# VH-VL binders against q58483: the designs that were tried, part 1

All scores and structures are predictions.

Target 1, 193 residues: q58483
Amino acid sequence: MKVIGISGSPRPEGNTTLLVREALNAIAEEGIETEFISLADKELNPCIGCNMCKEEGKCPIIDDVDEILKKMKEADGIILGSPVYFGGVSAQLKMLMDRSRPLRIGFQLRNKVGGAVAVGASRNGGQETTIQQIHNFFLIHSMIVVGDNDPTAHYGGTGVGKAPGDCKNDDIGLETARNLGKKVAEVVKLIKK
Structure headers, positions and changes below count from the first letter of each chain, unless a header shows other numbers; antibody chains aren't numbered by Kabat.
F, E and O stand for the ipSAE by ESMFold2-Fast, ESMFold2 and OpenDDE, each averaged over both directions (binder to target, target to binder). V2 = 0.75 x the mean of E and O + 0.25 x the DockQ between their complexes.
Where letters were taken out, [cut] stands.

## First folded at step 1 (VH-VL)

Design a1 (framework fv_anetumab)
Fold by ESMFold2-Fast, scan of step 1:
Structure a1 (fold): chain C 193 residues (1-193), chain A 122 residues (1-122), chain B 111 residues (1-111)
Amino acid sequence: as target 1 above (193 residues)
Amino acid sequence: QVELVQSGAEVKKPGESLKISCKGSGYSFTSYWIGWVRQAPGKGLEWMGIIYPGDSDTRYSPSFQGQVTISADKSISTAYLQWSSLKASDTAMYYCARHLYYDFWSGYFDYWGQGTLVTVSS
Amino acid sequence: DIALTQPASVSGSPGQSITISCTGTSSDVGGYNYVSWYQQHPGKAPKLMIYDVSNRPSGVSNRFSGSKSGNTASLTISGLQAEDEADYYCSSYTSSSTLVVFGGGTKLTVL
């Protein structure tokens, strides 16, 4: 079993990475293999709107997206994290999401477990609307969407950080990320038993 | 194009107050953090703290917390470093330098001021 | 925070290559890809030579390269020239309350 975590932050590491890694660490404690991927150092290009991927089963654009999609296809669970940008996901994560259309051929992510992480500048800083966009991505891929486990038990990992490293002191945010990881691990084990 | 210009050298006595400046030009001043770095004579670089001029969010190194005040006036694109009471041990070269706002996690300074030499002696 | 560890001095001859190490912990060099290197000539402000482990700013010679392995970052200077003689400082982001930490500095002498 394997769960991957992907940070959509345009910065290589930081608050979004802290929350995604916290979730992955909780998953690793359950004996599940984990891998972290940052989009900050990847070559990503937007979807050009052609229908070539439907005919050929992959996008004709040559960049880092295909390797990431392959990792998503091979995982049993996927955690997507994003800083909040105007109440939504980063451009980097949106590019990956839009370029994932080939994975809908045969619904290659079907029944994989999806969890979402968002970091905003304040507690009511758009984390939930960002998480909703990530959940909609999981739903259109026929994935199983989970939120964070009890006792936090809401929609996913929700961090607060304005400056680099702020989430180190966001005890509530870190707890939501840990409980998200625990729920992802629980459901992955149920499906793969 | 991008330039950080610091105020001139200062010679002070112990107990005097001092405020030195760093003026940014050729870029959006509120889009970058400004850091202060100290270098005592013959010694290495020491990070003192940073400020984000857009909202005055200020972070200090624990070694300098309470010893200096960092501030900025975005209307004139100028950052400041201030002492209420100078000590002989404050004798050093003081540099200002900028970080890109969204690149701050890289922890690097891409443009540096020329430095302000502060000498404190009786 | 405790400063990153660099050798106090290093030397080489013109045309040779040298490497300067910068060792930290998993909370700075080992944990993040945010290592920068600065060159300082006597009486001058520091100049950024490398950022984010291995990237060069425009205008910096390709003789300068950066790398990282575990908790140790390295600056390598190939084809040494007399003007490379300077002090070199590494720096890293840190997850502690000190957001930036510098190394103690290395004096490069070109013999």
Scores: ipSAE 0.000, ipTM 0.475, lowest interface PAE 13.8, mean pLDDT 85

Design a10 (framework fv_anetumab)
Fold by ESMFold2-Fast, scan of step 1:
Structure a10 (fold): chain C 193 residues (1-193), chain A 124 residues (1-124), chain B 111 residues (1-111)
Amino acid sequence: as target 1 above (193 residues)
Amino acid sequence: QVELVQSGAEVKKPGESLKISCKGSGYSFTSYWIGWVRQAPGKGLEWMGIIYPGDSDTRYSPSFQGQVTISADKSISTAYLQWSSLKASDTAMYYCARTRITIYGVVKDAFDIWGQGTLVTVSS
Amino acid sequence: DIALTQPASVSGSPGQSITISCTGTSSDVGGYNYVSWYQQHPGKAPKLMIYDVSNRPSGVSNRFSGSKSGNTASLTISGLQAEDEADYYCSSYAGSNNLVVFGGGTKLTVL
């Protein structure tokens, strides 16, 4: 079994990375292989809406997206993390999401486990609306969506941080990320029995 | 089952380069930080630095910043500690160890699994 | 140079209890609850005995316990046995600049 975590932050060492890694650490403690991917250093281009993936089964745009999609196909679980930008996901994560259309051919992510992480500048600062966008992505890919386990038991990992490294001191946010990881691991194990 | 296996003892002269290794097995190598700890003969433990193999994020102790290079090759589950030019004062036992709990960029908890150590002797 | 202060040696009799102290500052032991203790026998790698001040890994005897008061953490070993004779090191999280610091070590002798 393997779970990947993808940070949509434009910064390689941002607060989003802290929360995604915290979730992956909890998953690794359950004996599951993990891999972290940052979108900060990747070449990503937006979907141009040409519908060629319906005819060809693949996107004609040459960049780093195809390699990431391959890793998503090979994983049993996927954690997606994003900073909150205008109540939603980063442009980097949205580009990846929009470019994932070829994976809906045959529903290649079907029954994989999805978990979401969002970091805002304040508590109730758009984390839940951002998480909902990520959950909608999982749902349209026919994936199984989970939130964080008790005692936090909300919609996923929710961090508060403005400056780089602020989430190191967000004990509540880190706990939500750990409990998200625990829930992802639990459900991945149930499916892979 | 979970273990870290280090490369064998080295005997070097001052000015020579050296790269020692630490191979993990029985766990997800990319999910844990690997730390390096030095122990000079008859002395105590000194933390040198850590690396997260998943993305090669590396943090150094202020005392060892610029003195050594820490790296990892996740395809073979191996971490490395390297010197460009050894000094006699580098003579020590070097341990690699897996962190028990790590929040990205911060090692807050203990080293739970240790390698057997690599003895490095630097003499003229 | 060592960051945390431990006594150089401590001794006890079989069946009795001993305590080893580890003193730092408010920027390490006193400021955080991330204190660990390691046991090292001659020629061997260190073994984790205590983490997060007072927690024991599975497989470590309940004769070993940890505590902290202010800037001083303590390792207590009850029911001393001959195999407890070893060097003991404390460590603490020391903030984002230093991450980890170790104590100078304590040699335990069991007579």
Scores: ipSAE 0.000, ipTM 0.465, lowest interface PAE 14.8, mean pLDDT 85

Design a11 (framework fv_anetumab; at its last look DockQ between E and O 0.10; V2 from the best seeds 0.00; counts 0 for: pae E 9.8 > 2, placed apart)
Fold by ESMFold2-Fast, scan of step 1:
Structure a11 (fold): chain C 193 residues (1-193), chain A 122 residues (1-122), chain B 111 residues (1-111)
Amino acid sequence: as target 1 above (193 residues)
Amino acid sequence: QVELVQSGAEVKKPGESLKISCKGSGYSFTSYWIGWVRQAPGKGLEWMGIIYPGDSDTRYSPSFQGQVTISADKSISTAYLQWSSLKASDTAMYYCARPDYGDYIFLGFDYWGQGTLVTVSS
Amino acid sequence: DIALTQPASVSGSPGQSITISCTGTSSDVGGYNYVSWYQQHPGKAPKLMIYDVSNRPSGVSNRFSGSKSGNTASLTISGLQAEDEADYYCSSYTSYSTYVVFGGGTKLTVL
């Protein structure tokens, strides 16, 4: 079994990476292989709406997206993390999401487990609306959506941080990320039984 | 409790290959970054790169990209630093190091191996 | 890689306070709060003394303190003791692709 975690942060350092890796660490502790992918160092281009990928099964744009989509297809679980930008996901993560259309041909992500992470500037800083956008992505791909496990038990990993590294001191946020990882691992194991 | 144990000193000739090791114990090996730091004789510390053993995510300093390979074997909790062809300028003490927080290298490196002295001379 | 700027040496007498500076740019020391300080005795591996500008790991004496102003971070050692004689290195996160950059090191002599 394998779970991948993808950070949509435009910066390689920072709070989103910290929370995604916290979730992946919890998954690894359950004996599941993990892989982290940062979008900060990837060449990403927006979807041009050409519909060619619907017929051909592949997007005509040449960049790093196809390799990431291949990893998503091979995984049993996927964690997507994003900083909150205007109550939603980063442009980097949105580009990946919009470019994932080829994976809906035959619903290649069907029944994979999805978990979401969001980092905002305050506790009511748009984490939940950002998580809802990520959950909608999982749902349209026919994936199984989970939130964080008890005792935090909400919608996913939710961090608070304004400056880089602030989330290392966000004990609640880190706990939600760990419990998200535990829930993802639990459900991946149930499906692969 | 947390311990990083490095392989013993090496004496090599230019052009030879070498692989040195850093074995972690007392913690979950796959849950922490391991960094490599070089110190040439009588000189300061130089950052080489890092690896996250859980997924083999590896980052290099630009000065060392293409000069060395960093890898890890999670089945034996061991990280490696490898050269395909050594140069006299590779003579240095090499340290592995681990931060106390799971995967965030910016917090500082709390735990250090004892160092591996590599001497490359003709 | 290019190192952060530290004085080559500093000296003090037992009981005095000394300060070691570490100067970078807005892309490292000035731009982020990820400055660490390491102590290295001859023949030994470095020991973390300060992380995140001013935080002290468990077991490190409260005589060691860190601060930052603009592009310069400082390590201050109060109540100087003979055992403090060592090389001190600063380190910072950098937005250039190294992620970590070290200072050139400062030799502290306790006279």
Scores: ipSAE 0.006, ipTM 0.494, lowest interface PAE 12.1, mean pLDDT 85
Fold by ESMFold2, look of step 2:
Parts: sequence; structure tokens; C-alpha cells
Structure a11 (fold): chain C 193 residues (1-193), chain A 122 residues (1-122), chain B 111 residues (1-111)
Amino acid sequence: as target 1 above (193 residues)
Amino acid sequence: QVELVQSGAEVKKPGESLKISCKGSGYSFTSYWIGWVRQAPGKGLEWMGIIYPGDSDTRYSPSFQGQVTISADKSISTAYLQWSSLKASDTAMYYCARPDYGDYIFLGFDYWGQGTLVTVSS
Amino acid sequence: DIALTQPASVSGSPGQSITISCTGTSSDVGGYNYVSWYQQHPGKAPKLMIYDVSNRPSGVSNRFSGSKSGNTASLTISGLQAEDEADYYCSSYTSYSTYVVFGGGTKLTVL
């Protein structure tokens, strides 16, 4: 069993990374292998609308997206995290989402567990709207969407931070990230039975 | 043009209170962090803390937490550094400084005040 | 007492290149790409020379360049000139207590 966590932050060690790693740590405590991927230092290009992936089964653009898609295909669970940029996901994460069409051929993400993380500059500052964009991405890939586990049980990991690392002091946010990880682990185990 | 203009030099005795100022002009004062940096005579730079005047979010270096008060009055575009009881060890040059981009305290300080020399002696 | 480690002094002759190091930890220089360098002439306020490890503000000579490897950032001054004689400070963002930390400073002497 394996869960991959992807941070869409353009900053290598930003708050989104902290929350995604916190969720993955909770999953690792449940005996599940984890892998973290940052998009900050990846070569990402936008989809150009060529539709060649529909014909070829893979995107013709040569960059880091294809390797990330392969890791998503191999995982049993996927956590996507993003800073809140204007009420939605970062451009970096959106590029990955837009270029995920190869995985829809044969619905290769079917029934994988999806969890979302978002960090905004203030509490209630677009984290939930960003999480909903991530949830929509999971749903259109026929995935199983989960939020954070009890007792915080809501929509996923939500953090607050203006400066990189601020989320280390957001005890509430860190708890939601941990509980998201616990719920992802629980559901991955249920599905494998 | 962005300017940070500080209050004049101060000569004080131990135990006295002091409030020095830094007036920002040429930019949206409430949209940028403004910080304070100390330089004791013959010594290096020390970051003291920073404030976001828009919402008064204030953060201190651990070495200065509880030793000074950083505040701002956005109606007159002015930040303050305040001591309730000065010590001789507070003798230093004090600079205010503004980061390059508004709400990003981690970027470098591109604009500096001229400095306020505070001398505390018996 | 957290501080970034810089050599106390460096020297060079006009026209030479010199490098000033700034060593921190994985919680600051190694953990973030938010390293800045400041030049300070006697009696003057510091001037920002480099930000984000390697970027120069408008008006700063391209003789100044920055880089980092691991936990150590470096400021390189090429074509050394007499006016470069000053104190140089590095700074880095750190998530430890959510603040900025300065190095101890380096006195550059142009021989």
C-alpha cells in the first residue's frame, strides 16, 4: 500500500509542504508507505490542447509531468495540497491537473483515495474553495474523496500562514492535516480488504 | 518615492521610557511589513521584529520578545519601537526597514530609514 | 543566540574576485531560498545587494552575484573596486520563531 502526497506550492519549503508532510506522517504511522513530491522544482508546462494523449495514451510534452502521473497511477491514495491563490489552486497544480488526461484513459485512478490540503493567509481565507477544486478533480477521475477524520472531520487539511513555515504554529491546521492522513489510511485499508 | 523617515537621536538614562518612530511615505503603508533592526556600537545587525500595519500582525525575534513593543498608527503611516524601561545595553542605532513585496516578510529589506541613535547612560 | 556564520574579514586587490560565505542550517539557509545580502558603508544604513539567493535589485552592479549550496550561501564580488570596501551581512528567512536572521557580518578590505 502506498500514498503519494503532492505539494502544488511554488515555494520548496512552504506551508503547503508542511501540511502535506504532516498528513503523510500520520499515514506512515499506520504502516503505509508514503512518498512526497514537490512541484516547486519540477518542469511543468500547460496543456496545449493538442489531444494527442487521447490517441497515444501519453502526453507528447516532455517534462516532469509524465513521471508524476506514473507515480499517481501506482499509488493507492493521493493527497494534493495547494496554497490558496485567488480562491483556487496554484498554477503549478492546475498544470498537473490539466495534463492528467492520460490517466482518464481506462480510468486508471478509479477508486483510489483522494484527500486535499489548502493553506491561506487567514482562517476561512479560501481554503475550502480550493479544497473543493481538488475534490472535483478527484471526482472526475472516479476516485473516492475523503476529508479529515474525527474529531476535526471537515473537508481536508486547512492551514493558515502568511510566511513560509507559519503553519508549524497553526496547531488547528496541523491537526486537520493529521486527521486527513488518518482518514486516508483508514479508507485505503478498507479498500484493500 | 518610497521613504522611511525616523525620529531624531535620543539621549536617555536607565529606567526612562522611550518611543521612537518611523514614518513611511510614497507607498501604501498598510500593505507592507515594516521591521526594526538594531546595531549596537561596533557590532552587527540584529533583527528585532516586524509589524504588518494593515492588521497589526506583530512578530518578534526571540531575543527581543518582551523587551520592546512594536506598534503602528496607520492613520499617520507611522511605525513605533518602544521601551518601558531603558537599560544601558539598549544603546544602539535603530533602523526601520521595509521588505521588497507587501505581505512577504521573508524577502530582503529594500528600503531603510536613516537610523535613530539611542544612547542610554547614567 | 541564532546567527548565520560569516568570516570576520576578507580582503582582495582591485580587479580580483572575492567570495564571502554565509553558513546556516537546514532551518534557514538550507531550508529556504530567501537569502539576502547587504552592504553597509561606515555611518550609512545597509543597502540590499542580493535577494532570493541570487537576484539583484535594480541599480546594483552585475559584479555582485549570489549562490548557495546546501546550508551555505555565497556572495561573489568580481572586479573588486575601492568603493566595495564595506561590511557585508547575509540574512535568511527561518521558520524558527517565524523571523529573519542576520549573519555576524564580514569586513571587506580592498587592498
Scores: ipSAE 0.006, ipTM 0.621, lowest interface PAE 9.8, mean pLDDT 90
Fold by OpenDDE, look of step 2:
Structure a11 (fold): chain C 193 residues (1-193), chain A 122 residues (1-122), chain B 111 residues (1-111)
Amino acid sequence: as target 1 above (193 residues)
Amino acid sequence: QVELVQSGAEVKKPGESLKISCKGSGYSFTSYWIGWVRQAPGKGLEWMGIIYPGDSDTRYSPSFQGQVTISADKSISTAYLQWSSLKASDTAMYYCARPDYGDYIFLGFDYWGQGTLVTVSS
Amino acid sequence: DIALTQPASVSGSPGQSITISCTGTSSDVGGYNYVSWYQQHPGKAPKLMIYDVSNRPSGVSNRFSGSKSGNTASLTISGLQAEDEADYYCSSYTSYSTYVVFGGGTKLTVL
């Protein structure tokens, strides 16, 4: 069993990365293999709407997206994390999402477990609306969407960071991230029985 | 370039107090955690604790909680490790260390001081 | 408590490949997800060789590689050289309690 965590932050190391890794750590504690991926250092290009993926099953754009999609396909669970940019996901994460259409052919991510992490500058700074976008993405791929586990049980990992590294002091955020990891691990184990 | 320079060797007696230092240079001192590691003679590395000079957030290993005090002075880019009352068992090499990424100590310590040898004997 | 177990010593001949294991033991089985490896020569400070299980810092030889399976991380040194003779320590981080733990260290002897 393997769960991957992807940070859509433009920074390779930041609050989003911190929370995603926290979730992955919780998953690892459950005996599941994990891998972290940052989009910050990846070459990502936007979908151009050519629909070649529908015809050929593959995107014609050559960049780092294809490798990431392969990892997503091979994983049993996927955590997507994003900073809150104007109430939504980062451009980096959105490019990956948009370019994931090849995986919708035959619903290759079907029944994989999806969890979401969002980091905003304030406690109510768009984390939920950002998570909603991620959840929509999972649902469109016919994935199994989960929130963070009890006792925090809501929508996923939600962190507050005004400056780089601030989430290290966000106990609530860290707890939600860990509980998300626990829930993802739990459901992955249930499915893989 | 990043450099951590520690204070010189110390020879002390049991019961004495001691404060050793680690000065950082070549980087923003307040933006990176600084950890302390003990190594008794012929023994392995022991993580003692860590401080974030930017907000003085300090964490200790359970084994060293209450045994030592870690602090920092931002104005002179210096971290400290101190004892109120030394024991013979405190005899060891002490290293300060910094991760490459500011707040992400989970990625390891890329930069190390040269070490401070502390000898405690009657 | 979190503990990392390493073999006390390993040895190899020049040109060989050797592997040093680091096994985590705690109530949180498999929680050792942030593994680092350090090399320490006598009288010198430790040097980071591997971080995040398998990543090499700049300047570290590609002869050093890291992996992890289950609760065991491994450091592999290929093309063993005399200069590789040193003590090697694994470490792990627990974000929940925000502390680092080191393994007991492994003495590598190049025959």
Scores: ipSAE 0.009, ipTM 0.564, lowest interface PAE 9.2, mean pLDDT 91
ESMFold2 (binder alone), look of step 2: mean pLDDT 90; pTM 0.927

Design a12 (framework fv_anetumab; at its last look DockQ between E and O 0.02; V2 from the best seeds 0.00; counts 0 for: pae O 12.8 > 2, placed apart)
Fold by ESMFold2, look of step 2:
Structure a12 (fold): chain C 193 residues (1-193), chain A 123 residues (1-123), chain B 111 residues (1-111)
Amino acid sequence: as target 1 above (193 residues)
Amino acid sequence: QVELVQSGAEVKKPGESLKISCKGSGYSFTSYWIGWVRQAPGKGLEWMGIIYPGDSDTRYSPSFQGQVTISADKSISTAYLQWSSLKASDTAMYYCARSPLYSSSWYDAFDIWGQGTLVTVSS
Amino acid sequence: DIALTQPASVSGSPGQSITISCTGTSSDVGGYNYVSWYQQHPGKAPKLMIYDVSNRPSGVSNRFSGSKSGNTASLTISGLQAEDEADYYCSSYTSYSTYVVFGGGTKLTVL
């Protein structure tokens, strides 16, 4: 069993990374293999709407997206994290989402467990609207969407931070990320029994 | 044009209070961080702290936490550095400087600096 | 104690290239791309020369360039001129015990 966590932050080692890693650490404590992927240093290009992937099963654009899609296909669970940019996901994460159509051919993400993380500059500052965009992505791929586990049970990991590392001081946000990880691990174990 | 203009030089005695100012013009004052940097005579630059006037988010260097107060009055585009009780070791040049805020809600380099305010504390 | 390490002084002749180093840790220079360089002439305020490791603000000569490798950032001045004689400071974001840290400064002498 394997769960990957992807940070859509354009900046390495920021608050989104911290929350995604916190969720993955909770999953690893349950005996599940984890891998963290940052989009910050990846070569990503937007979808150009050519539809060639529909016929060939592969995008003609050569960059780092294909390797990330391969890891998503191989995982049993996927955590996507993003900073809140204007109430939604980062451009980096959106490029990955838009380029994910090869995985929708044959619904290769079907029944994988999806969890979302978002970090905003203030509490209740667009984390939930950003998480909703991530949830919509999971649903259109026919995935199983989970939020954070009890006792924080809501929509996923929600953090607050401006400076890199600020989320270390967001105890509530860290707990939501850990509880997301716990719920992802629980459901992955259930579907792989 | 974009500028930061600081209040004039101060000569004070130990134990006195002081508030120096930094007025921004030519840009949206509430959209940039304002930092304070100390330079003791013959010494290097020391970061003291920073404020985002848009929401008053204020951060201090551990060396200066509790030693000074950083504030801003956005209605007059002015940031302040305050001491309640000056020490001789506070003798230094004090600069304000602005840092851009990117869409990730984080500050960057100090792109515009004030001219400095010399504070001399001696008996 | 919270400072990036720079050489105390460097020197070069007009027309040469020189490099000033700025060494930190994985918690600052190595971990973040928020390295900046400032030039300060005697009696003047610092001036931003390089930000985000290698970016040059408008109005700064292309003789100034920045880079980093591992925990060390570098400022390179090519075609050295007399007016480049100044103190140079690096700075970086750090998550350790402070959010911004300066190097100790380097005095550049143009021979």
Scores: ipSAE 0.000, ipTM 0.562, lowest interface PAE 12.2, mean pLDDT 89
Fold by ESMFold2-Fast, scan of step 1:
Structure a12 (fold): chain C 193 residues (1-193), chain A 123 residues (1-123), chain B 111 residues (1-111)
Amino acid sequence: as target 1 above (193 residues)
Amino acid sequence: QVELVQSGAEVKKPGESLKISCKGSGYSFTSYWIGWVRQAPGKGLEWMGIIYPGDSDTRYSPSFQGQVTISADKSISTAYLQWSSLKASDTAMYYCARSPLYSSSWYDAFDIWGQGTLVTVSS
Amino acid sequence: DIALTQPASVSGSPGQSITISCTGTSSDVGGYNYVSWYQQHPGKAPKLMIYDVSNRPSGVSNRFSGSKSGNTASLTISGLQAEDEADYYCSSYTSYSTYVVFGGGTKLTVL
């Protein structure tokens, strides 16, 4: 079994990475292989509305997206993390999401487990609305959406941090991310038993 | 109990390859970043790079990018620093160090240090 | 990376207080609250004395304290003891493309 975590932060070292890694660490503790992917150093281009990828199962745009989509297809679980940008996901993550259309041919992500992480600058800083966008992505791909496990029991990992490393002091945020990882691992194991 | 133990001193000639190790024990190796810090004879500390052993995410200082390879084998709780072709200017003490979970610092606080590996490159 | 600026040496007598400065820019010391201080005795690995500007790890004497004002961080050692004689290094997080920069180091002599 394998779970991947993808950070949509434009910064390779940001707080989003901390929370995604905290979730992946909890998953690895359950004996599941994990892989972290940062979008900060990837060449990403927006979807231009071409229907060729849907018709032919491939995208004509030459960049790093196809490799990431292949990893998503091969995983049993996917954690998507994003900093909050105007109550929603980063442009980087939205580009990946929009470019994932080829994976809906045959619903290649069906029944994979999805978990969401969002980092905002304040307590009510748009984390939940950002997580909702990520959950909608999972739902349109026919994935199984989970939130964080008890005792935090929210919609996913929700961090508060402005400066790099701020989330290391966000004990509640780290706990939500860890409990998200535990829930993802639990459900992946349940499906794959 | 929590410690990092590094491999022994090395004496090499320019052009030779070298791989030195840093073994963690007494803690969850995959949960902590491991950094490498260089100290040339009589000089100060230089940050080289850092690796997260759980997924092998590796970050390098621009000064060391392409000069060394940092890797880790989580099955034996060991991090590595490797050169494909040593230069005389690589002569230095090399430390590995662990980044603590209680720090809010991203990559700069190290609470547990290895004893150091002295690398001497001379003809 | 360009090293943070520390005085090359500082000295004091037993029982005295001394302060070591660490000056950077708004992109490192001035821009973030991520300053660490290390003590290094001859032939030994560095030891973390202060992290996040002013916090002490378990086991570090309360004689050691850290602070920051603008682009300058400071390590203060009160009640100087002979065993405090060592080299002291500051470090700071910097831009996300360079990560960490160290100071040039300060040799503390206890006379």
Scores: ipSAE 0.000, ipTM 0.494, lowest interface PAE 13.3, mean pLDDT 85
Fold by OpenDDE, look of step 2:
Structure a12 (fold): chain C 193 residues (1-193), chain A 123 residues (1-123), chain B 111 residues (1-111)
Amino acid sequence: as target 1 above (193 residues)
Amino acid sequence: QVELVQSGAEVKKPGESLKISCKGSGYSFTSYWIGWVRQAPGKGLEWMGIIYPGDSDTRYSPSFQGQVTISADKSISTAYLQWSSLKASDTAMYYCARSPLYSSSWYDAFDIWGQGTLVTVSS
Amino acid sequence: DIALTQPASVSGSPGQSITISCTGTSSDVGGYNYVSWYQQHPGKAPKLMIYDVSNRPSGVSNRFSGSKSGNTASLTISGLQAEDEADYYCSSYTSYSTYVVFGGGTKLTVL
């Protein structure tokens, strides 16, 4: 069993990375293999809507997206994290999402477990709307969407951070991230037993 | 449990028709491609063709186009491979296999295989 | 049409690492990025070992790995065991033509 965590933050070691990794740590504690991926240092280009992926089975754009998609396909669970940019996901994460159409062909992510992490500058700063975008992504891929585990049990990992490292002091955020990890692990185990 | 179960061995004569089957279970039959692969005795694998049971989109290898017919009955989660007139050279093991791909697009690896159907054609 | 060429046979001793190559000769470069590897024991159906060049399905030993360089895909089996003795086939989806092609197969003998 393997769960990957992907941070859509342009900061490789930012608050989003911190919470995604916290979720992965909780998963690792459950004996599941984990891998972290940051989009910060990746070459990503937007989808151009050419539909070649549907016709040829491959996107004509040559960048780092294909390798990430392969990892997503291999994983049993996927955690996507994003900073809140204007109430939504980062451009980096959106590019990955948009370019994931090859995996939707045949629904290659079907029944994989999906969890979401969002980090905003304030407690009610768009974390939920950002997570909703991620959840929509999972649903469109026919994945199994989960929220954070009890007792926090809402939409996923939600952190508050204005400056790099701020989430270290966000106990609530850290707890929700860990509970998300626990929930993902639990459901992955249920599916894979 | 996901599995593909194929019909039993066939012994036929040249010129006879034949239809063999592959039944899927444990998964959404209409959401995955079903391919057929031929393996002559002591030879390698040959990709014959593939069908998407959801809408019956069917693709053939150039080598098998017009030589066989691939079909499916989604109501009973079954795919078929048939010949109108068998030849001795059709003697082979035939496998069906699942590929997780959508009907309007490309298909990937075969992750689940049937147990195979041995077809023997001799005078 | 795309053609995949494999060595007819390879051999190794227990504990060794062996590599099986699969070389594409077609101009369908895009389709060749979807390379799979199958293991087949005598009298058995093929088993998927590697997909998308380097991904390993659940349940497949981590001794099996896949890679690709140029038009050549490779299956590497590390820590060779007696049970690895089998035929191995590569396959690739072909762009434009929308069909799959298998390599000729490689017989692996464990000495």
Scores: ipSAE 0.000, ipTM 0.517, lowest interface PAE 12.8, mean pLDDT 90
ESMFold2 (binder alone), look of step 2: mean pLDDT 90; pTM 0.933

